# Ledger of designs, part 7: VHH binders against Exosome complex component RRP4 homolog (RRP4)

Target 1, 322 residues: Exosome complex component RRP4 homolog (RRP4), of Arabidopsis thaliana (Mouse-ear cress) (q9zvt7)
Amino acid sequence: MVMRKLQLPLSQTQKVRFERAIERLQSLSSSANSDASVIVTDSIPVNHDDAFLKGHGTSEVDGELLATVCGVVERVDKLVYVRTLRARYKPEVGDIVVGRVIEVAQKRWRVELNFNQDGVLMLSSMNMPDGIQRRRTSVDELNMRNIFVEHDVVCAEVRNFQHDGSLQLQARSQKYGKLEKGQLLKVDPYLVKRSKHHFHYVESLGIDLIIGCNGFIWVGEHVEVRDPMAIDDQKDEEMISSSSTGKEQSHIPLETRQTICRIGNAIRVLSNLGFTVTLEVIMETVNLSNSKNIDIHDMLGSEFHVVVAENEAERRRTKRKK

## First folded at step 19 (VHH)

Design v1 (from k1 with D56E)
Fold by ESMFold2, last read:
Structure v1 (fold): chain B 322 residues (1-322), chain A 122 residues (1-122)
Amino acid sequence: as target 1 above (322 residues)
Amino acid sequence: QVQLVESGGGLVQAGGSLRLSCAASGRTFSYYGMAWFRRAPGKEREFVAAISDSGEYTYYTDSVKGRFTISRDHAKNTVSLQMNSLRPEDTAVYYCAAQPYWLFGYSEYDSWGQGTRVTVSA
């Protein structure tokens, strides 16, 4: 477990509370005994009477060994180096990801995923009603824009790697596709653990939560998934067209938007603190904000970050008492 | 509920430019998505441009892409619409609109300004 140094202004009382919470968290982790976490320009303690070898992520300035990258200090014999945290997504086939459309092309979309290259979602990799083949023309581009446009948020699955190293996506299930009426949160991918369940429905709040393996997280109004009827005549198309323009345009209650925002702010606070982001920890942070009567607009402030760190230290201490 | 006041309208020759401004009241402006709509005489109100709460994402109707730029200033609690290469068909009353707690894929707005008139002459 590696925790980031908080980059918010803290009062003296807040500094003491935060440092105490961080010390407790470090003491509860098997790696915390090393005091190993650093940020750029932190001094790394060494014994200058002994020979040592400067490794990756360190530099000696004025007789002090300084970190030149963020990470975890490791000491192997005489070698002192910093192991960097991975800020970029490492894809695996079958990963569930959330991304944002950044380009619409003739038969594909480019999708931002926090990977070295963008994701590519082909039109043929979507659930298509009839699979009509069309020439690559301006008509193809117009059809593409009826499905996704720039800034649309999508949920997809990693299918494979292209020969140029780009990531091929697919969305051949109803659980994938366009995401609407929600927020997109971007956290470092190492804060997300791969699991069986990346799709979550919070029934008590009516909220869908999708924790993408790439560290992109969706929080949105719950979407009821119904059996799609096959379109087999023009009469059904007229009904679908009418329903898509009329009664389906619903206002989201302000309360629901506030709930989505509060969950989003909880995720932002957890990310700023460097905590692993899970459904459990997200909801505990939301509950904490409510029990402490913290207004949504104050959740990103210094005090709530300190409160969350203190609460996490106590939560982990309590778990050690089975 | 947020109060919205537009300004910057007027008469401009075709090919000219105008900058509309919308001042928003309240300390929670950073949580609002903002948009501009317009209503030409005898027409329905139509979407022009929108900007996310952070300002990171902007959206435009096709007829104004490349000519209009929406922006926001969190310190001044304002949203602006820079309108370049104006055409007579851009003549309309322009309205500022606000969506508290902005969401992707949600296009309804809860608060509206009184409007500012833009007239583009040939």
Scores: ipSAE 0.767, ipTM 0.902, lowest interface PAE 0.6, mean pLDDT 80
Fold by OpenDDE, fold request of step 21:
Structure v1 (fold): chain B 322 residues (1-322), chain A 122 residues (1-122)
Amino acid sequence: as target 1 above (322 residues)
Amino acid sequence: QVQLVESGGGLVQAGGSLRLSCAASGRTFSYYGMAWFRRAPGKEREFVAAISDSGEYTYYTDSVKGRFTISRDHAKNTVSLQMNSLRPEDTAVYYCAAQPYWLFGYSEYDSWGQGTRVTVSA
């Protein structure tokens, strides 16, 4: 685990603690075959008796597999590759991404994705507020700004690559769409691992967490997905039309906002430390902040970074012993 | 609760410029979204502009787009509204507002200033 140099000023005591924590973390990573941080020319242990495929960031030299880039060794089945620490988002079809709308154009939204290319969300690829899959009309096109405007946050799936390098996005499921009442965090994409689960509901806190493959992470108030089938036929056509009016923004309690912020700060701290961002680690960090009675406003300070590093070292040590 | 103090209001001719400032009390200014509202005589309070906690995102009502600019200074704990090309219709009391723990898609504010009067003479 190539820990990023902490950009925060540390006291001498903090520096010593931090260095010790990093050393511990490094020692743990070296012993763990699968997630070893490597630098250029490091040998990557492979079983030569087993067929392996050389992936990105590796080269075979004199019968040894060497890292050609600094990063973390990843193994997927027979494929061995090094994920670069500063690796840009590498989109794949099927990726769950979080983005921010930057432009409303004809029949499409342009979406920032923490990528060198923008996403494109077509009106035809968007879940309509009425939940009905139908051919988009001219009226729908005129009402695009009622769906998304500039600076709106959206969750979507990568469906295709465009010829110009842009990503075609899809948001046809209720799970996808406009994200409201939350924070958008930016982390390096390499800190996010692709998983089967990118949507997390933290029930105890009433918070939705979306960890986008592109390094955009959403932390927001939980939104209950209403089963379209549960729409009891009886409620009058008139109420559907009125829901488009001034959605009285429901008040969010200060406590909820604080919780969102605390989670956000936890993610920021993890990002600063170069830790992989997962629900588990996020919650561990949040819990740590609470257990240590760290004020939300102090979470981004040097002390808490050191404490998080120490805690992570200990956590990993204990997991290895099990 | 953060205290907000507006300044910079006054009388200006149509086409003129004013810069409003709002000073926020406290040490946690970086966690606040800030906004400007205005109330014209005989009208309801209306949204003018907002800025996110980091300052990265700004929002404007349509009538002031291209003329008004909201900005913030973290070092000074201030939010400003640069108003250019002022019109008689911009005459109002302008209020500073603060939202602790700024969120996307949330437009409620918890703290309000006393307001500063802007009068634009034809």
Scores: ipSAE 0.887, ipTM 0.963, lowest interface PAE 0.4, mean pLDDT 89
Fold by ESMFold2, fold request of step 21:
Structure v1 (fold): chain B 322 residues (1-322), chain A 122 residues (1-122)
Amino acid sequence: as target 1 above (322 residues)
Amino acid sequence: QVQLVESGGGLVQAGGSLRLSCAASGRTFSYYGMAWFRRAPGKEREFVAAISDSGEYTYYTDSVKGRFTISRDHAKNTVSLQMNSLRPEDTAVYYCAAQPYWLFGYSEYDSWGQGTRVTVSA
């Protein structure tokens, strides 16, 4: 019933606009998909003359059966229910994931990934925190909390499945590791497609975006990552000096925090609407919020959800014409 | 730009409990990370506990883990610190602090309350 906390009150005109936008989006999909798929507040067609039983993910209001979760409508005999697409992550080896440390053990960390079991990141599967690869020592094992503590956010790669079905993670590249100065957004994994690029740098904003295959998405202040093999001495010193001055000032400008928050709210709105989350759609949603002069604190309101749905319907219509 | 008012301080016997409250004014409370700091006599201010904007993530300094609980109430725009099993070493002025647009791995706070005094007697 978490979805009921996120349900938005819509005015009558907002309902009409929203229903029209959703209808347009559904008409651009296959008929099988359009008939079975619903989002929160969708009306579920039923024959009111026949007896039916309300199941999970449905609620009857004023003679109308409504979806209370996003998912696929299933009808078994007289029972009508919504089978949620809010499934846990289904891992594949090589997946880029974002996770949150939930337990610090002697030689490993447990990481929440929205999987049936936790991810396991072993000390031996890491680059050292200073970026120097070296033989693991007993001091490193005794100081696990100096590397990660509970609630730290990490980027890692799925290495293997263990015999018990748990995930072995690895973070052996400088692009993996602890994520700081950002937001973690959790969307359903089916809203994220596996792709060639899951790491994105939004240069105009100075923001890193990591779209994890597990539906965990990171939005944070840009962190410069260098290839050790490509660094010359003078360039390395210049880059280190610039990086050091920025990092020695622990404060993040309010404008940067606001930008991260606006991107995060765009992702939340897309997730609430059940749209696939890509860099393109995220940034178009951010730009829409700016062009409509929507304050950050109003982005999670009913009007902006309707505006985003309308914009997506038009975007897909014009895209299909090309 | 949030105004913070602490309350709930007082005198309590060692082993006892006390609940601090911090009322926040402003329309954007749900976007703030909140924290409690304390300053003992003759010492500098130190971190006690923090809570994310959503309330989902909490953080504690080692000396209070298992004894103190931070929580927040978005309907009342308050953050609370439940302090159990109090020790004389917990005697301090406790300050509420706020961080607009909360971020993981960012622990600077922009707004501070006036403080509320907690005294734990032997």
Scores: ipSAE 0.741, ipTM 0.886, lowest interface PAE 0.6, mean pLDDT 80
Fold by OpenDDE, fold request of step 21:
Structure v1 (fold): chain B 322 residues (1-322), chain A 122 residues (1-122)
Amino acid sequence: as target 1 above (322 residues)
Amino acid sequence: QVQLVESGGGLVQAGGSLRLSCAASGRTFSYYGMAWFRRAPGKEREFVAAISDSGEYTYYTDSVKGRFTISRDHAKNTVSLQMNSLRPEDTAVYYCAAQPYWLFGYSEYDSWGQGTRVTVSA
């Protein structure tokens, strides 16, 4: 685990504690023959008796497997590769991503994806507010700004790559779309691992967490997905009075906003420490902050970073013994 | 609750410029989204501009786009509204507002200043 140099000022005592924690974490990683940090030309231990496949960031020289990039050694079945520490997002079809709308254009939204290229969300690839899949009309095009505007946050799926390198996005499912009443966090994409689950509902806190493959993470108030079919027939004909549906933004309690912020800060701390960002680790960090009675505003301080590192070292140690 | 104090209002001729400032009390300014609202005589309070907690995102009502600029200074715990090319229609009392723990897609504010009067003469 190539731990990022903490860019925070540490006292001498904190420095000693932090270094110790890092040493512990490294020792735990080395013993598992997985996640060892390597630099260029480092030898990667492999069992030559067992068939292995050399992957990215490795080269065989004189019978030894050497790292050709700086990163962390990963092993997947027989495949041995080095994951680069500063690896940019490498998109794959089917990736769940979180993005920010940059531009509203004709029949499309341009979306920032924490990638060297932007995403493109077509009007035709967007779930309409009415939930009906239909051909998009000129009226729909005129009303695109009613769906997304600049700086809106959106969750989508990577559909394909465009010729220019941009990503074609799709948001046809109800689970995708505009994200409101939350924070958008940016972490290095290499800290996010692809999993079967990128959508998380923390029921105890009433919070939705979306961990995008692209390193954008959404933390927001839980939104109940209303089954469109549950629209009970109460036909009340009430007059579609054209009243400018000033969508009365429902009030969010201060406590909920604090919770969102606390989770956000936890993710920031994890990111700063170079820890893999998962629901489990996020919640562990949140719980740690609560158990230690750390104020939300102090979570980004040096002391809590050290404490999180120490805690993670201990947590990993205990898991290994089990 | 954060205290907000506006300053910089006054009388200005059409086409002129003013810079409004709002000073926020407290140590947690970096966690607040900030906004400017205005109330013209006989009209309801309306949104003018907002800035996210980090300052990365700014929002404007259409009528002030290109003329007004919202900014913040974390070191001074202040938010500013640079108003250029002022019009008589911009005459109003301008209010500073704060949103603790700023969120995307949320436009309610918990704290308000007393306001500063801006008068634009034809």
Scores: ipSAE 0.890, ipTM 0.963, lowest interface PAE 0.4, mean pLDDT 90

Design v1 (from k1 with D56E)
Fold by OpenDDE, look of step 19:
Structure v1 (fold): chain B 322 residues (1-322), chain A 122 residues (1-122)
Amino acid sequence: as target 1 above (322 residues)
Amino acid sequence: QVQLVESGGGLVQAGGSLRLSCAASGRTFSYYGMAWFRRAPGKEREFVAAISDSGEYTYYTDSVKGRFTISRDHAKNTVSLQMNSLRPEDTAVYYCAAQPYWLFGYSEYDSWGQGTRVTVSA
């Protein structure tokens, strides 16, 4: 667990608590054969009697080997180096990603993916709003801005890598596409683990959560995915026509917006602490905030960060005993 | 509900510039999306520009793109609209609006200012 230095002002008491929590977390991780995570200036244990080679992310200061980067200490023979956890998103085919449209071009959208390269979503690789799988026409090309515009948030799947390093994206399923009425969060990709499930519906809250492999996370109002096949049976011709007209943006209650924000703040807190971002941990954090009657606006404060760290230490401890 | 107070309106010649400011009351400005609207005489209120809670995202109506710039100052709880190359068609009462807990793809605003008048002479 690469513990990030909390960049929040802590009181002396909070500092002590936080340090203790971190120590506990570290102790729990070390017991797990997991490679020791280090933060900047951490001392890396080396046997001085044995010849070792200093690698990337390390510096010898006053006879001690110190980490100069946040990461995981790796040892290869005599070489000791720190693998930076700032691991840039390493795309794989099949990854679910969340992105932001940055350009509308002919037959394609350029999508920001929190990666050094952009994604490309082709008109031919997305579901049409009408849900009909058909060849794209010249009219469709002219109407690309009716589908996505700049700053739209989209969910897609990585299809392949292009020669220029860009990612080819696909959005052929109804679960993919434009995301509306939510927040987009950015976390370090290394905090997101690949899972079978990147789409989450929190029924009790009416919220959709999409945890993209690229570290973009979407929290939004739940959208019911209409099974295109289900439309055939119910002749209700009338409902299809209303989608093209100015979708009266349905009012989102303040409570729902608050809920979205609370979840967002939970994710931010987790990110700040360097905790892996999962539905379970997010909900644990949200529940913690509620149980302690923490105001949404106070969630990003120092106290709640410390509390979350303490809670996570305890949670992990309890899970190990089971 | 946050109180919004606009300022900076006035009379300006075509091609001139104005800077509008909107001051928001309260401690939670960082959670608000902010926007400017305008209402010209005899016309309906129209969207002009918006800025996300973090300030990272800005939106403009097509008619003001390249001429208007929306910005925000979190420390001062203010949102500004720099208006350059003003045209007579920009004559309107400009309103500041706030959206608590800003969301992508949501364009409703809960709080509105009283407006400031901008008049652009030919």
Scores: ipSAE 0.819, ipTM 0.925, lowest interface PAE 0.5, mean pLDDT 89
Fold by OpenDDE, look of step 20:
Structure v1 (fold): chain B 322 residues (1-322), chain A 122 residues (1-122)
Amino acid sequence: as target 1 above (322 residues)
Amino acid sequence: QVQLVESGGGLVQAGGSLRLSCAASGRTFSYYGMAWFRRAPGKEREFVAAISDSGEYTYYTDSVKGRFTISRDHAKNTVSLQMNSLRPEDTAVYYCAAQPYWLFGYSEYDSWGQGTRVTVSA
């Protein structure tokens, strides 16, 4: 676990605590994988008797090879370098991603994906609001802005790579689509691990959490996905037509907004600390903030960062003993 | 509840520019989405522009796109609206609004300023 240098000002006491926590975390990681994560100024073991080449992210100081970046030490023949964990998103087919619409064009949306290339969502690859799988018509093309407009947040799946390097996206399932009444967070993609589950419903809180492989994370009010098959009852035809009318933006209770923000701040803290972002760790952090009676506004402070680091060290220690 | 105070309104000729400012009270400014609304004489209040809590995202009504720019200063707890190429149709009382715990796709604002009058002469 390559911990980022905390950019927050720490008191002397907090520094000591934080350093201890990091040391504990490092001790726990070194026992598992030979690929020694290093932080800045860490000594990289090299055999001085053997000729080695200094690569990226390393510097020799007083006869010791030190890491100058946070990352993983890699060795290729004689070359020793530190691979920065700030790895750009490496898309794979099937990845769940969260993005932001940046352009509405003919038959397609351009989507920002926290990647060097944009995603392309074709109208033909979009689940229609009516849930009917049909050929897209000229009318549908004219109504594209009724589906997505600029700055909308969307969830999609990576379908393939285009020749120009752009990502072809698809949103064919009801679980994909426009995300509303939530926060969009950006974390380094390397902090997100691919898993079978990127969609999370926290029932107790009424919150949807989407952890995109691209490092975009959505936290929002839970949206019930209506089973298209349940539309057999005649009464729901009227509701589909009303969805085009000004959906009376249902008032979101302050408590729900606070919850969303608390979860968001938890993710921000984890990101700042360089911790892997999972539902488990997010909830642990949220619970920690609640148990310590930390105000939402104080979650991004130095003290809570230190506390989260300490807690994570302890949590990992306990898990290893089991 | 955050207090909002608008400033910068006035009389300007068509084609001119104004910069509106809204000062927010309190230490929690970074958690608020901010927006500008306007109410023209005899018309309903309408959305003009919004900026997310982080400042990363901005939104504009179509009629002001390319002419108006919303920005925020976290250090000063202020949100600004730079208005260029003003038109008589832009004449209105402009209101600053705040949305605690900014949410995408949520259009309700909990705090409002008293407004500042902008008059654009032909």
Scores: ipSAE 0.562, ipTM 0.806, lowest interface PAE 0.6, mean pLDDT 87
Fold by OpenDDE, fold request of step 21:
Structure v1 (fold): chain B 322 residues (1-322), chain A 122 residues (1-122)
Amino acid sequence: as target 1 above (322 residues)
Amino acid sequence: QVQLVESGGGLVQAGGSLRLSCAASGRTFSYYGMAWFRRAPGKEREFVAAISDSGEYTYYTDSVKGRFTISRDHAKNTVSLQMNSLRPEDTAVYYCAAQPYWLFGYSEYDSWGQGTRVTVSA
């Protein structure tokens, strides 16, 4: 686990504690053979008797598997590869991403993706508010700003790569689309692992969490996805018409906003420490802040960073013993 | 609850400039979204500009785009509105507003200042 140098000022006592925690974390990673930090030319232990597959960031030299990049050794079944610590987002088709609209153009939205290239969301690739898949009309084009405007946050799927390097995005499912009443967090993409689950509902808190592959993370008030098919039975003609009228933004309680912020701060702390961002670790961090009675405004302080590191070391130790 | 105090209002000729300032009380300014609203005589309060907690995102009503600039100073706990190319229709009482724990897609504010009067003469 290549821990980022904490850029926060630490007292001498905090420094000692932090270093100790890091040492513990490193010892745990080395023993598990799965998360060893390596630099270029480091030998990666492999069992030669066992069939392994060479992955990215590795090279076989004189019978030894060497790291060709600085990062963390990852093992997936027989595949051994090095995940780069400063790796930029590497888009793949099918990736769930969170982005921010930066431009409304003819028949398309340009979307910032925490990537060197922008995403493009076509009107034709957007789920219409009416839920009907139909050919887009001139009227639809004129009403694009009713769907997304500049600075709107959107969840989408990577569909393909364009020739200019831009990403073609798709938002055809109800799970995709405009995200409201939340915070957008930016983390290094390498801290986000591709998983089967990028959408999380924290029921106990009433919060939605979307961990985008691109390192954009959404934390927001839970929104119930209404199954368009469920509308068939109830005649509520009235709900379609209300989408055009100024959606009275429903009040969000201060407590909910605080909860969102606390989760956001937890993610920021994890990011600063270079920990992989998962629902489990986020919730562990949130719970830790609560159990220690840490004020939301103090979560980004040096002390809580040290405490989180210590806690993570202990958590990993106990998991290994089980 | 944060206290907000506006300043910088006054009389200005059409085409002139003013800079409004709003000072926020408290230590948690970095968690607040800030906004400016205005109320013209005989009209309802309307949104003018907003800035996110980090200052990264700014929002403007169409009528002031290109003329007004909202900014914030975290060290001073202040939000400012630079108003250029002022027009008689910009005459109003301008109010500062604050949103604790700023969110995307949320436009309600919890705290309001007393307002500062801006008068633009023809």
Scores: ipSAE 0.890, ipTM 0.963, lowest interface PAE 0.4, mean pLDDT 90
Fold by OpenDDE, last read:
Structure v1 (fold): chain B 322 residues (1-322), chain A 122 residues (1-122)
Amino acid sequence: as target 1 above (322 residues)
Amino acid sequence: QVQLVESGGGLVQAGGSLRLSCAASGRTFSYYGMAWFRRAPGKEREFVAAISDSGEYTYYTDSVKGRFTISRDHAKNTVSLQMNSLRPEDTAVYYCAAQPYWLFGYSEYDSWGQGTRVTVSA
């Protein structure tokens, strides 16, 4: 666990507590063969009696497996490799990402992806409101801003790499992948692990959580996925059409906004601490804030960071014993 | 509820500039999205500009794009609207608004100032 230097001022007491927590976390990671942070030239413990495959970021020198990059040792079956703590997103086809529209261009939207290259959403790949797969017309092109404008947030899947290095994106989810009534968080991509599940619905809170592979994380009000097949009832045509013109933005309760913010702050804290961002850890952090009666506005303070570190050390310890 | 106090309004000639300021009360300013609205005589209140809680994102109505700039100062708990190249059609009472726990894709505001009058003479 490459613990980031906490950029928050700590009291002497907090410093001691934090250091202790970090030491505990480090001790747990070293014992757990799979998640040890290594720097270049660090020896990676391998059982020589067991057949292992050396992977990326490793080199065998004098019978020892050494890290050739800074990162986290990962073990997949017999494969031992070091995942580089590269703060940069390494795209793969099939990745779920969250992005922000930065430009509306001809027949395409440019999307920021927390990557050195931009994503591209093509008008031709968008599901039109009419649900008809047809060639895009000049009228459709003129209406592109009705779909996405600058600063809109979108959930998409990486489909391919373009020749210029940009990523071709396919919008995911309902409403062209547009995400509304939420917060967009930016974390280092290395803090996000690829998973089978990047979409999370926290039912108890009525919140959608999308953890993008690119380190953009969405926290928003839950949107009910209406089965497109259920639109057969005549009455719902009026609701879909009315949503396009005078978007009477439905009121979101203050409590829901607070909940979103609390979750957002939890993620920020985790990011600051360099913890892997998962639904489990996020919820643990949120629950911790509630159990300790921490005000939303105090979550980003030094004390709560220390408390989260302490809690995580304890949580990991207890999980290891099971 | 946050209290908002606008200032900086006045009389200005066409082509002139004004800087409006809105001071927000409270300790949670960093969690608020801020916006400016205006109401011209005989017209409805309309959106002018908005800024996200962090200040990273700004929004403008088309008629003021390139002329108006919204900014915020977290240290002072203030939001400002720099208005350049003012036109007679910009004459209005300008209102500051605040959205606690700012969200993408949400444009409702919970708190409003009393407004400051801007008059642009031909």
Scores: ipSAE 0.890, ipTM 0.964, lowest interface PAE 0.4, mean pLDDT 90

